# Ledger of designs, part 1: VH-VL binders against TRIO and F-actin-binding protein (TRIOBP)

Scores and structures below are computed, not measured.

Target 1, 110 residues: TRIO and F-actin-binding protein (TRIOBP), of Homo sapiens (Human) (q9h2d6r1778to1887)
Amino acid sequence: LNFKKGWMSILDEPGEPPSPSLTTTSTSQWKKHWFVLTDSSLKYYRDSTAEEADELDGEIDLRSCTDVTEYAVQRNYGFQIHTKDAVYTLSAMTSGIRRNWIEALRKTVR
Positions, changes and structure headers below are counted from each chain's first letter, unless a header gives other numbers; Kabat numbers aren't used for antibody chains.
ipSAE, averaged over its two directions, is called F for ESMFold2-Fast, E for ESMFold2 and O for OpenDDE. V2 adds 0.75 times the mean of E and O to 0.25 times the DockQ between the complexes of E and O.
[cut] marks letters that were taken out.
The coordinates of atoms that the task and the answers printed are left out; those that the model quotes come from them. Centres of patches stay.

## First folded at step 1 (VH-VL; framework fv_vedolizumab)

Design Ve_a1
Fold by ESMFold2-Fast, scan of step 1:
Structure Ve_a1 (fold): chain C 110 residues (1-110), chain A 125 residues (1-125), chain B 112 residues (1-112)
Amino acid sequence: as target 1 above (110 residues)
Amino acid sequence: QVQLVQSGAEVKKPGASVKVSCKGSGYTFTSYYMHWVRQAPGQRLEWIGEINPSGGSTNYNQKFKGRVTLTVDISASTAYMELSSLRSEDTAVYYCARDYYDSSGYYTYEYFDYWGQGTLVTVSS
Amino acid sequence: DVVMTQSPLSLPVTPGEPASISCRSSQSLLHSYGYNYLSWYLQKPGQSPQLLIYLGSNRASGVPDRFSGSGSGTDFTLKISRVEAEDVGVYYCMQALQTPYTFGQGTKVEIK
């Protein structure tokens, strides 16, 4: 099976910030989350304790995933999950962590 | 046995381009990242960039962005580094190096377990 | 960029004596997976660098047990318990926590 867990950052994660006048910068937009890959979705939490309590910060429906590709970002090693409805930009701490996540995501939904 | 074998020394004039090859053997070429590192005479090692042979995606050190192009020939198990607009400061030994990752696919370690023998590139007029 | 600083830069050693090399990073190399993304390499005269230690403290295959790595976060040490003539060369630490990967300036180990 294809369960995988780990820390990554996501750009413009779901969940509205209170201020619409925010200045967009890589450091202000990137939020670190604990990610959990299931057979149908990529869920993310504040930390592993929140995962145990199932208190989601967000979720990407992999059933609608069309592609997963590496993507150049200013912070660490970026990649994108393309779905029919949206594009999610994520960043891993190392190139190998990114490689591992892309491989796992591609195996989850063909 | 894992081996990385690089092309021979090159002498280039300022403004020219150089293309160095690195042939992998003894492992599944598309399963491992390939990195390029250089060392100018008497200087420290300097990371140039990386390529994923499976997808062809690259990540470059900003210092070389715009002048370096990393490519692969999967059928030949060979990685290439092309550096354009050469300057005297580009005189260095260029190395390819393999990036290990955990065979279980759950963790990655990011270290260079095998290195090519190096290719001396001399830029002079 | 993460700055890697080695000390000393030059280390003359009598054969059979121990040697110790320090490596410091400008930010923590400890990832949430519990690993320190730091490796050590030896470059013998006229040769390519070769891996000695990975993930802070793990000895690479074929590396003699006289080599050991220790440390966590920002402070790391490479120790050689009994230096042999074949150990001469330049030792480099490298961080791989984030791009660009960066190396220390190197420590030259020489026989006295």
Scores: ipSAE 0.007, ipTM 0.645, lowest interface PAE 9.9, mean pLDDT 84

Design Ve_a11
Fold by ESMFold2-Fast, scan of step 1:
Structure Ve_a11 (fold): chain C 110 residues (1-110), chain A 124 residues (1-124), chain B 112 residues (1-112)
Amino acid sequence: as target 1 above (110 residues)
Amino acid sequence: QVQLVQSGAEVKKPGASVKVSCKGSGYTFTSYYMHWVRQAPGQRLEWIGEINPSGGSTNYNQKFKGRVTLTVDISASTAYMELSSLRSEDTAVYYCARHEYVWGSYEYTYFDYWGQGTLVTVSS
Amino acid sequence: DVVMTQSPLSLPVTPGEPASISCRSSQSLLHSYGYNYLSWYLQKPGQSPQLLIYLGSNRASGVPDRFSGSGSGTDFTLKISRVEAEDVGVYYCMQALQTPYTFGQGTKVEIK
């Protein structure tokens, strides 16, 4: 079983239009979450305590995942999870963390 | 005691390749990324690339991509940097340096231990 | 690439006096997790670089408390409260926000 946990940031939810007045605060739209990789999904929580309480902030269905690739972002080390319905843009603090997450995600979707 | 011990000085002709080794001891080799950094005489430090010994995955500075190859021999706790198509401007001291990688935890890149350096001289 | 700029490039100091080195980045090194991805290194004559400060302000193990790092975002400072003879060498800052990791041009600290 592929499993992994850690802190990362995710860009504005797919399909949510950004506020027209939020042009110079693009970096404030990155939301930090505690991510948990399971067999079928990538779940994220406000923190590890919320994970223990099962208070989910969001979830990416990996069963519909088509690709996981590096992606250049303004801050840190970005990558994208492509699914049939949406593209999720995430940012890890170091190149090593990004590499580890991409490897774990690719093993889960293959 | 943590040590990173590098191979000895090399003298190469333009167009040749050089392979420098870095042997780690006193720690769990697979728990630390290995980086390579060079310094030409009188110049600043320049990052070449990194390798994760556990997975073998690499990340290279674009300036060296196509000429550099990083590898590891886990059983020997040794990392290698091979640089091909050498030019006179590749004359520099080459350092290996480690940073701690904790799987499943948030990680920060900084170099806590460095090798002693390997002088590579490229001359016609 | 993130450009790192140090000032001054040369810093002659009398032993026992304080020293201050500036490092500026072309973009913010502050991440959403509250850390600045900046470290400081000392290269003594004829030696390899050694870690002094990591994540902007954290002193590395074995580094004397006379060394301190401060700053956030794009402007950082390394301070030595009382310079000792053993502190001579070239000081480098490094950003680790994005690859390629880049260093400043170095500040040479010499005894007057």
Scores: ipSAE 0.000, ipTM 0.581, lowest interface PAE 14.1, mean pLDDT 83

Design Ve_a14
Fold by ESMFold2-Fast, scan of step 1:
Structure Ve_a14 (fold): chain C 110 residues (1-110), chain A 120 residues (1-120), chain B 112 residues (1-112)
Amino acid sequence: as target 1 above (110 residues)
Amino acid sequence: QVQLVQSGAEVKKPGASVKVSCKGSGYTFTSYYMHWVRQAPGQRLEWIGEINPSGGSTNYNQKFKGRVTLTVDISASTAYMELSSLRSEDTAVYYCARSEWELLYYFDYWGQGTLVTVSS
Amino acid sequence: DVVMTQSPLSLPVTPGEPASISCRSSQSLLHSYGYNYLSWYLQKPGQSPQLLIYLGSNRASGVPDRFSGSGSGTDFTLKISRVEAEDVGVYYCMQALQTPYTFGQGTKVEIK
């Protein structure tokens, strides 16, 4: 299994995005991280230096992953990692980067 | 501190091309989209297009009908807007402005503007 | 293209009094994650535009709390609770729901 690494954004709080009926008050924030894919998890760090120091910002357990799907966002290219416990929403900078990440993530699904 | 510094005023004849530069400093150049917006005298702001410095992908306002080309020089942290086949109606102040690609989509910093005058 | 319409276009204000500017879009700007893809900018005389409000209601860094944005979907308002001399200029709303990004006509705020 080859490691995949790159910059992406993740919604600050795991879960479903706000309802379309939500007012202008925004409580959700996108956070940019350096992501590292292994065969069992997707780990994310402040940057590649933090990866070297193993200073983890967060981790998604891919062993509980049930699906990886595209998710519409305005300009960037969103997708969701569905686990039995939560849905994680991520955004890649181009459609090609998203396609490549979805493909890599689906290969790790058990 | 973030700063966008544009090239100086240009005077061009109809049919010529103009190339305006915008140099970014105080931030990671490849982490932000660069946009170009113009304002003709007494008119509203008008979006011209955007470029992602990481990879060079562009998206243009169709109104400019293939007359505009956006490019970047990553090593110089500089974005360029070239507008060809100039008309008198292209007389305007041209601004660069940046936006974060992390789904925030607003122009947080703007260049000082470059006046382009098209006259015979 | 999404059409942005501001009113009023000219707003003379007595110093210390409130000001309110309306912005309407031809289609809903409420989209991904419940965000309204609308921002407000101030262009002071002889200067470039500067960001005031993003995503409908969030103040940009360094913007005084007398500025507030509200609204959702197609109807948005920028309010200044107490107008000061430094607030003079032209205010623009912008939609970033889809390209081309479009601006309102601008509202010129002047001291009476």
Scores: ipSAE 0.000, ipTM 0.584, lowest interface PAE 11.7, mean pLDDT 84

Design Ve_a4
Fold by ESMFold2-Fast, scan of step 1:
Structure Ve_a4 (fold): chain C 110 residues (1-110), chain A 123 residues (1-123), chain B 112 residues (1-112)
Amino acid sequence: as target 1 above (110 residues)
Amino acid sequence: QVQLVQSGAEVKKPGASVKVSCKGSGYTFTSYYMHWVRQAPGQRLEWIGEINPSGGSTNYNQKFKGRVTLTVDISASTAYMELSSLRSEDTAVYYCARDTYYYDSSGYSLDYWGQGTLVTVSS
Amino acid sequence: DVVMTQSPLSLPVTPGEPASISCRSSQSLLHSYGYNYLSWYLQKPGQSPQLLIYLGSNRASGVPDRFSGSGSGTDFTLKISRVEAEDVGVYYCMQALQTPYTFGQGTKVEIK
């Protein structure tokens, strides 16, 4: 019921919010993944076939999540997942997708 | 198995309107944007616009704004393109094509295409 | 609008030989998310276009590995390592950096 799936991009390095540049060197930091929201984590895969094979690219532990907020990014609609030990920066293709992901994540976190 | 099936060929007079249908099957219709592209004889492919089947929101190529209307019938898993005020230069094969992303997103490429609908505009 | 230009427009090829098609954009397609917003399509005679390559270099599902895409920014190449009879048709590049999405003029690949 509360789970959600979809394509989004994530900045490879968790940490403080970046100030991305459109220069060639900044290009390698963003990665598009297939995201799957569960009751305790946000998992991401290379694609939906990798999800079926359970071949994980990464995972954000939502049990340590403190907040989910909108965040300005280069091309599309960014937001951040704040945890006790890291900040993850993600980007969705539309403002509606971002709104829906933020709402779903906030519901999952408590 | 994903399939997009379009309506049959149309012959129209200048000034008329045409409405082409595109029925999707083998996937969740509301999860993927639907695009429309045309190809006039001997010319390049030309993007007309896109529609989100989940909400009905559209984005049109400025060249066709005021003449094109994209709609969907969710219960029938069918998308429609209506083009009005037809001119001879609108003679083309019209294609529907699915976005590569799901859930209210536009993608970067068109992964499945309908078979095409020839629209001929002649007096 | 972003202008897409292909060369050559006609490419006769001997079966088993390689083929290369160039695509140039009027603006850089290298942008956010680390991607080049460019895809390649093949339209076989009498058929609808089919996706070959997306985001510059990623092969679409079911596409043989003899097809490859390369390039970045404004200059892109589609390469077929060994052309087969079923590869005849018109090849198009498309940019999806901004609307309207725009296509190149097409390159007709024919068997000599």
Scores: ipSAE 0.000, ipTM 0.562, lowest interface PAE 12.8, mean pLDDT 83

Design Ve_a9
Fold by ESMFold2-Fast, scan of step 1:
Structure Ve_a9 (fold): chain C 110 residues (1-110), chain A 123 residues (1-123), chain B 112 residues (1-112)
Amino acid sequence: as target 1 above (110 residues)
Amino acid sequence: QVQLVQSGAEVKKPGASVKVSCKGSGYTFTSYYMHWVRQAPGQRLEWIGEINPSGGSTNYNQKFKGRVTLTVDISASTAYMELSSLRSEDTAVYYCARDWEYTVTTYYYMDVWGQGTLVTVSS
Amino acid sequence: DVVMTQSPLSLPVTPGEPASISCRSSQSLLHSYGYNYLSWYLQKPGQSPQLLIYLGSNRASGVPDRFSGSGSGTDFTLKISRVEAEDVGVYYCMQALQTPYTFGQGTKVEIK
C-alpha cells in the first residue's frame, strides 16, 4: 500500500555483494531509472512509459530486505538496500529525496 | 575523446535486411544507453529505439516494432541496428547516439552522435 | 505520442543579428526534480546533429555562450544572441519525457 515513485540512480551491479570496486566506481557506472515502490518489491524502469508497458529494467525483492541505510558515495546522496544475498547502492538528487525513500523503504522491513 | 563510428553506406533492394554497426570509444560502453535515430531526405529526425548495453534491454518505437532489432557486442564496444523487410521509404541516414545517464542530477539527452550511415533502398 | 512543433521553419539572418526559435510540445515536459525534458540540437550541412542545450536551459560542453535556452512546460525558446556564419544549419528540439522520443520539424537558419 505504500506506493512511491520517482527518479533515482543505481550502481550497475545489481545482486552483487558490496566490494571496493563498487564504492569507487565513477558516476558513469550509475544508471538513472524510474523507480516504483510496492509492498513487496522496488521495481525500476527506463521511464514512466516503460512502467505503463510493464517493461522492467530490474527489480529488488524487498521480502529479502534486512536493512536500509544511508551510505556515503563519491557524489550525491547515497543509500543501500541490504538483502540476504546482495547490497544495492542507490543515489538520490537531494538529501530530502533520500530521506523520503529510506523512510518509505523501512516501512516495508517490519 | 569520446567517439561513435558507424559502418559505411548500404544499397539494398526492397524486402532485404540491413545491419548497421556503431563502435564506441573513449568511454565505458556499458555505462550509457545507445539510441538509433534516422532522417529520410528532407524529413525530420525520427527515433527508432534504444538499448541498454549492460542488460541488453530494448525499447522500440511502435512504428518499427517487428522489423527492427537492436543488439550490442560489449567486448567490441559495438552496437548494431538490424532493419528487415526494407521498403523504399526506409531510405534515410541512420544515426547512433549516446544517452547520458548522470547520477548527480537527472539528465536525459543525446550527447554524442555517430557520423551517420546512408541506407538506400531501391529496385 | 508527444507532438513537437517548431516556428519558424525557415529563418534567414544577417550576420551579427539575433535569432529566436520557438518549440511547443503537445503536453508538459516539466517533470521530476523540476526539470524540463527538452533538448536542442544543431545539424550543420552534411554533418550529424550535435547537442546544444539539455534540460531546457543548460548549455552542452563546448557550446558558445551566445546560445541560450528558456521556457517551461509546453513553450520553449532557443536564442542566438548574435548569429555567426558557423551557426548555419537546421535546429531541432526534442522531448525526452516519454517514448517514443520525438523531434520538431526543424528550423533552417541561413545567412542572408
Scores: ipSAE 0.000, ipTM 0.569, lowest interface PAE 12.3, mean pLDDT 83

Design Ve_b1 (from Ve_a1 with heavy chain D99G Y100R D102Y S103Y S104G G105S Y106G Y107S T108Y E110K)
Fold by ESMFold2-Fast, scan of step 1:
Structure Ve_b1 (fold): chain C 110 residues (1-110), chain A 125 residues (1-125), chain B 112 residues (1-112)
Amino acid sequence: as target 1 above (110 residues)
Amino acid sequence: QVQLVQSGAEVKKPGASVKVSCKGSGYTFTSYYMHWVRQAPGQRLEWIGEINPSGGSTNYNQKFKGRVTLTVDISASTAYMELSSLRSEDTAVYYCARGRYYYGSGSYYKYFDYWGQGTLVTVSS
Amino acid sequence: DVVMTQSPLSLPVTPGEPASISCRSSQSLLHSYGYNYLSWYLQKPGQSPQLLIYLGSNRASGVPDRFSGSGSGTDFTLKISRVEAEDVGVYYCMQALQTPYTFGQGTKVEIK
């Protein structure tokens, strides 16, 4: 069962490592996706039609999540999902949407 | 040309602390994680921890938690590993290694593309 | 922790002959989009480890094409098509799916 769905952007860097400079000064690496929160992962799709067809663009494994924290970005309202092995930087359109996603993620993650 | 140059060998008594340095050159220091790995004589490689020079966030192997501290000096492009409460079992060659990370499709791809020459730390009475 | 197991641990090889090293992980290293978070390193006598293969099958810069990596999930293989004298040393696989990153025991390749 899905706990939350919505549009957000995720920082995705094809061939280069991410850095605070890229996050704060560039928007070219941001990819908008349809996000679906489950009890074990945060999945993202091109759109809700792709979700219905189960055609994933990506997935964040929440079983290894250690923290979910606000993070300043140049565009919109950023936050990070910290896992054992990776930090994912996401952006929501409003501060309220960001707050709601952080709350939903923290309720899902133990 | 990418290079990681470590400080010289150390001899310490049990209970002391040691601080090893690793100076990076030939690349943007803040763009790559720095990892620390050790190898006791005749033993396998053992990962100690990682630090993101951009922001200073660290992640440590639980085996060393409470004894290891990783830091960086960005202006000097130098990473440091400090290990306290030394025991004879800590006798090993300590390596720094550059973590190549790539953010694609929501995940980092990590592997160690360049290594320092190693620093022998000997702990003996 | 993810446990990495290598086989064999000792591999004497005649120069010019092929060599094959196995690496098994206690859990799948395959991530979305087909990436395996496994790398291979060579430690020559008295030297630091050096990267040979990353993400399961990609040769690092400067690594001769006689080296190849294959496998997926939990079973991986490093092959050397024709062993040269300079290839002697200890070979290690490493998983980077999750921390702590863990290495196999090492496989010592020696000339017979």
Scores: ipSAE 0.000, ipTM 0.552, lowest interface PAE 14.8, mean pLDDT 82

Design Ve_b5
Fold by ESMFold2-Fast, scan of step 1:
Structure Ve_b5 (fold): chain C 110 residues (1-110), chain A 123 residues (1-123), chain B 112 residues (1-112)
Amino acid sequence: as target 1 above (110 residues)
Amino acid sequence: QVQLVQSGAEVKKPGASVKVSCKGSGYTFTSYYMHWVRQAPGQRLEWIGEINPSGGSTNYNQKFKGRVTLTVDISASTAYMELSSLRSEDTAVYYCARHYYGSGRYYNWFDPWGQGTLVTVSS
Amino acid sequence: DVVMTQSPLSLPVTPGEPASISCRSSQSLLHSYGYNYLSWYLQKPGQSPQLLIYLGSNRASGVPDRFSGSGSGTDFTLKISRVEAEDVGVYYCMQALQTPYTFGQGTKVEIK
């Protein structure tokens, strides 16, 4: 069962502090993906066609999710998914989209 | 390369206002908060405030609240600091600095800094 | 406001000798993921500040390995193993745990 689908951005690596750099080779780590929420995981794809082909870019295991909170970020409307092993930082295009995602994700937290 | 370039020195009379610019280049302007910090002659660095270029939201140090206004022009990749009701004590070098956010605010530091703008307030 | 206190405020150093600067915070800077929200900056004469150390102990890109940061909670130290002429300037610690972000008074390192 898919509870919610939509476009969002996610930081490339969860929980790791990147080295600060003044070089132009250091670019924003935000990646836009098509996200699909199920009862046990949040999966993300290049686009909805990749979802249909089951070409997965990544997955967050929600069975280990401990919290979902709004979180200020440098772009758009951020929030975090806290798991026992890592923290994932995401960004939605509007505050309404963020609110809907947080509500949907919290329903999967036992 | 990532650079912040500020406007030139200003000389103002007490009671006037000053507006300093900070142009970012070599990075996505809306992806980083911009901070403003000043340093009066022989004094420590003092944080003025921050602005999120994406939404325009600001947070000001209470010491400057009511006198400072931070704005951005996204199309020009330029941040502005306007300080009103100037006093001689406002004579300082004013810096802009980019905030790295990293993993949702868990990584906070200022890098790079602009070259500074000397604002002199004298009668 | 979080008060940041540095010592010493003036540090004349013989070339090639080590230097050590202390920074104390009025409250713990240890927070999320075990990180200390403290950074160190160097302001060389006539220049803007530049980042040296972030999150208490991580050297910024391009910063020589003779610089190191240590400490946790309320007590932090910046060490220079062998001071060189290019290291002269004023060193500042900064807390970024909460606004307003605050700096120490600065430590002026100069060659004897």
Scores: ipSAE 0.000, ipTM 0.570, lowest interface PAE 11.8, mean pLDDT 82

Design Ve_b7
Fold by ESMFold2-Fast, scan of step 1:
Structure Ve_b7 (fold): chain C 110 residues (1-110), chain A 121 residues (1-121), chain B 112 residues (1-112)
Amino acid sequence: as target 1 above (110 residues)
Amino acid sequence: QVQLVQSGAEVKKPGASVKVSCKGSGYTFTSYYMHWVRQAPGQRLEWIGEINPSGGSTNYNQKFKGRVTLTVDISASTAYMELSSLRSEDTAVYYCARKGYSSGWYYFDYWGQGTLVTVSS
Amino acid sequence: DVVMTQSPLSLPVTPGEPASISCRSSQSLLHSYGYNYLSWYLQKPGQSPQLLIYLGSNRASGVPDRFSGSGSGTDFTLKISRVEAEDVGVYYCMQALQTPYTFGQGTKVEIK
């Protein structure tokens, strides 16, 4: 996998436990994060400054990735990362951003 | 503090279904995955599947896919494992076990006491 | 599926002597942030498994310091520096790198 970075939203990701400071209780809550793609994982942060400080909000293990597919969502342009452990639903701001992320992520699936 | 309490032993005939419960207490139920593992007498532990209580999403071991259904009742902090079309080789102790969400929390820190399911004619 | 292989399968020990159990994985368990997705569990007779070691080498809360885990990638070891009567049971390693999560065959530790 080649490096790729950018803003996206993720739906109630399994890798992020609730914080006492969060007030949202909805099971369908979208969370906006700064995503960083590495050769083995998709890491996400509150912003790029947090990335520089390595202050993670969460991580998706791409070594167990089985598929990456477009997925219709109510928020912008959705897609799913299927791993053996979970399915993660993400949303990109434009169809072009989604296309580029799917292309990069699909390199983890052969 | 943290406790996982399972339902009692069951005796079933071949072809029947069994539904085992696992009630969590002492923690926020939706902050942890619930996994199910079984152990036939004298045999190794065998992973059945997992459920995310927050969304209800499940992932099953292919060996049990089509026969197992995992569900949760968030209001009751209870997870359920239903196994259908029971065979004698399904005789085992069935365990629920808790796994965290955060990076690196890929291990079972607490286990239920186990539920013996006996399948006999 | 990731295959987990333990040795020995039976380990009779004299109280006070050390014990060592090996666990091998068919593929590397070293992944994100340098974590080895390997844990060790003890199942005492008639009881549920209990967590001993997580992420290869970290002792779980309440686990005596006579227990230690080591290794990385495909080869892992659980050591008990001085075996006590309460340590009798079956020890299992488990990989959680990918589903299905898989366990070794188990190593039965018993008093000679």
Scores: ipSAE 0.000, ipTM 0.563, lowest interface PAE 13.8, mean pLDDT 83

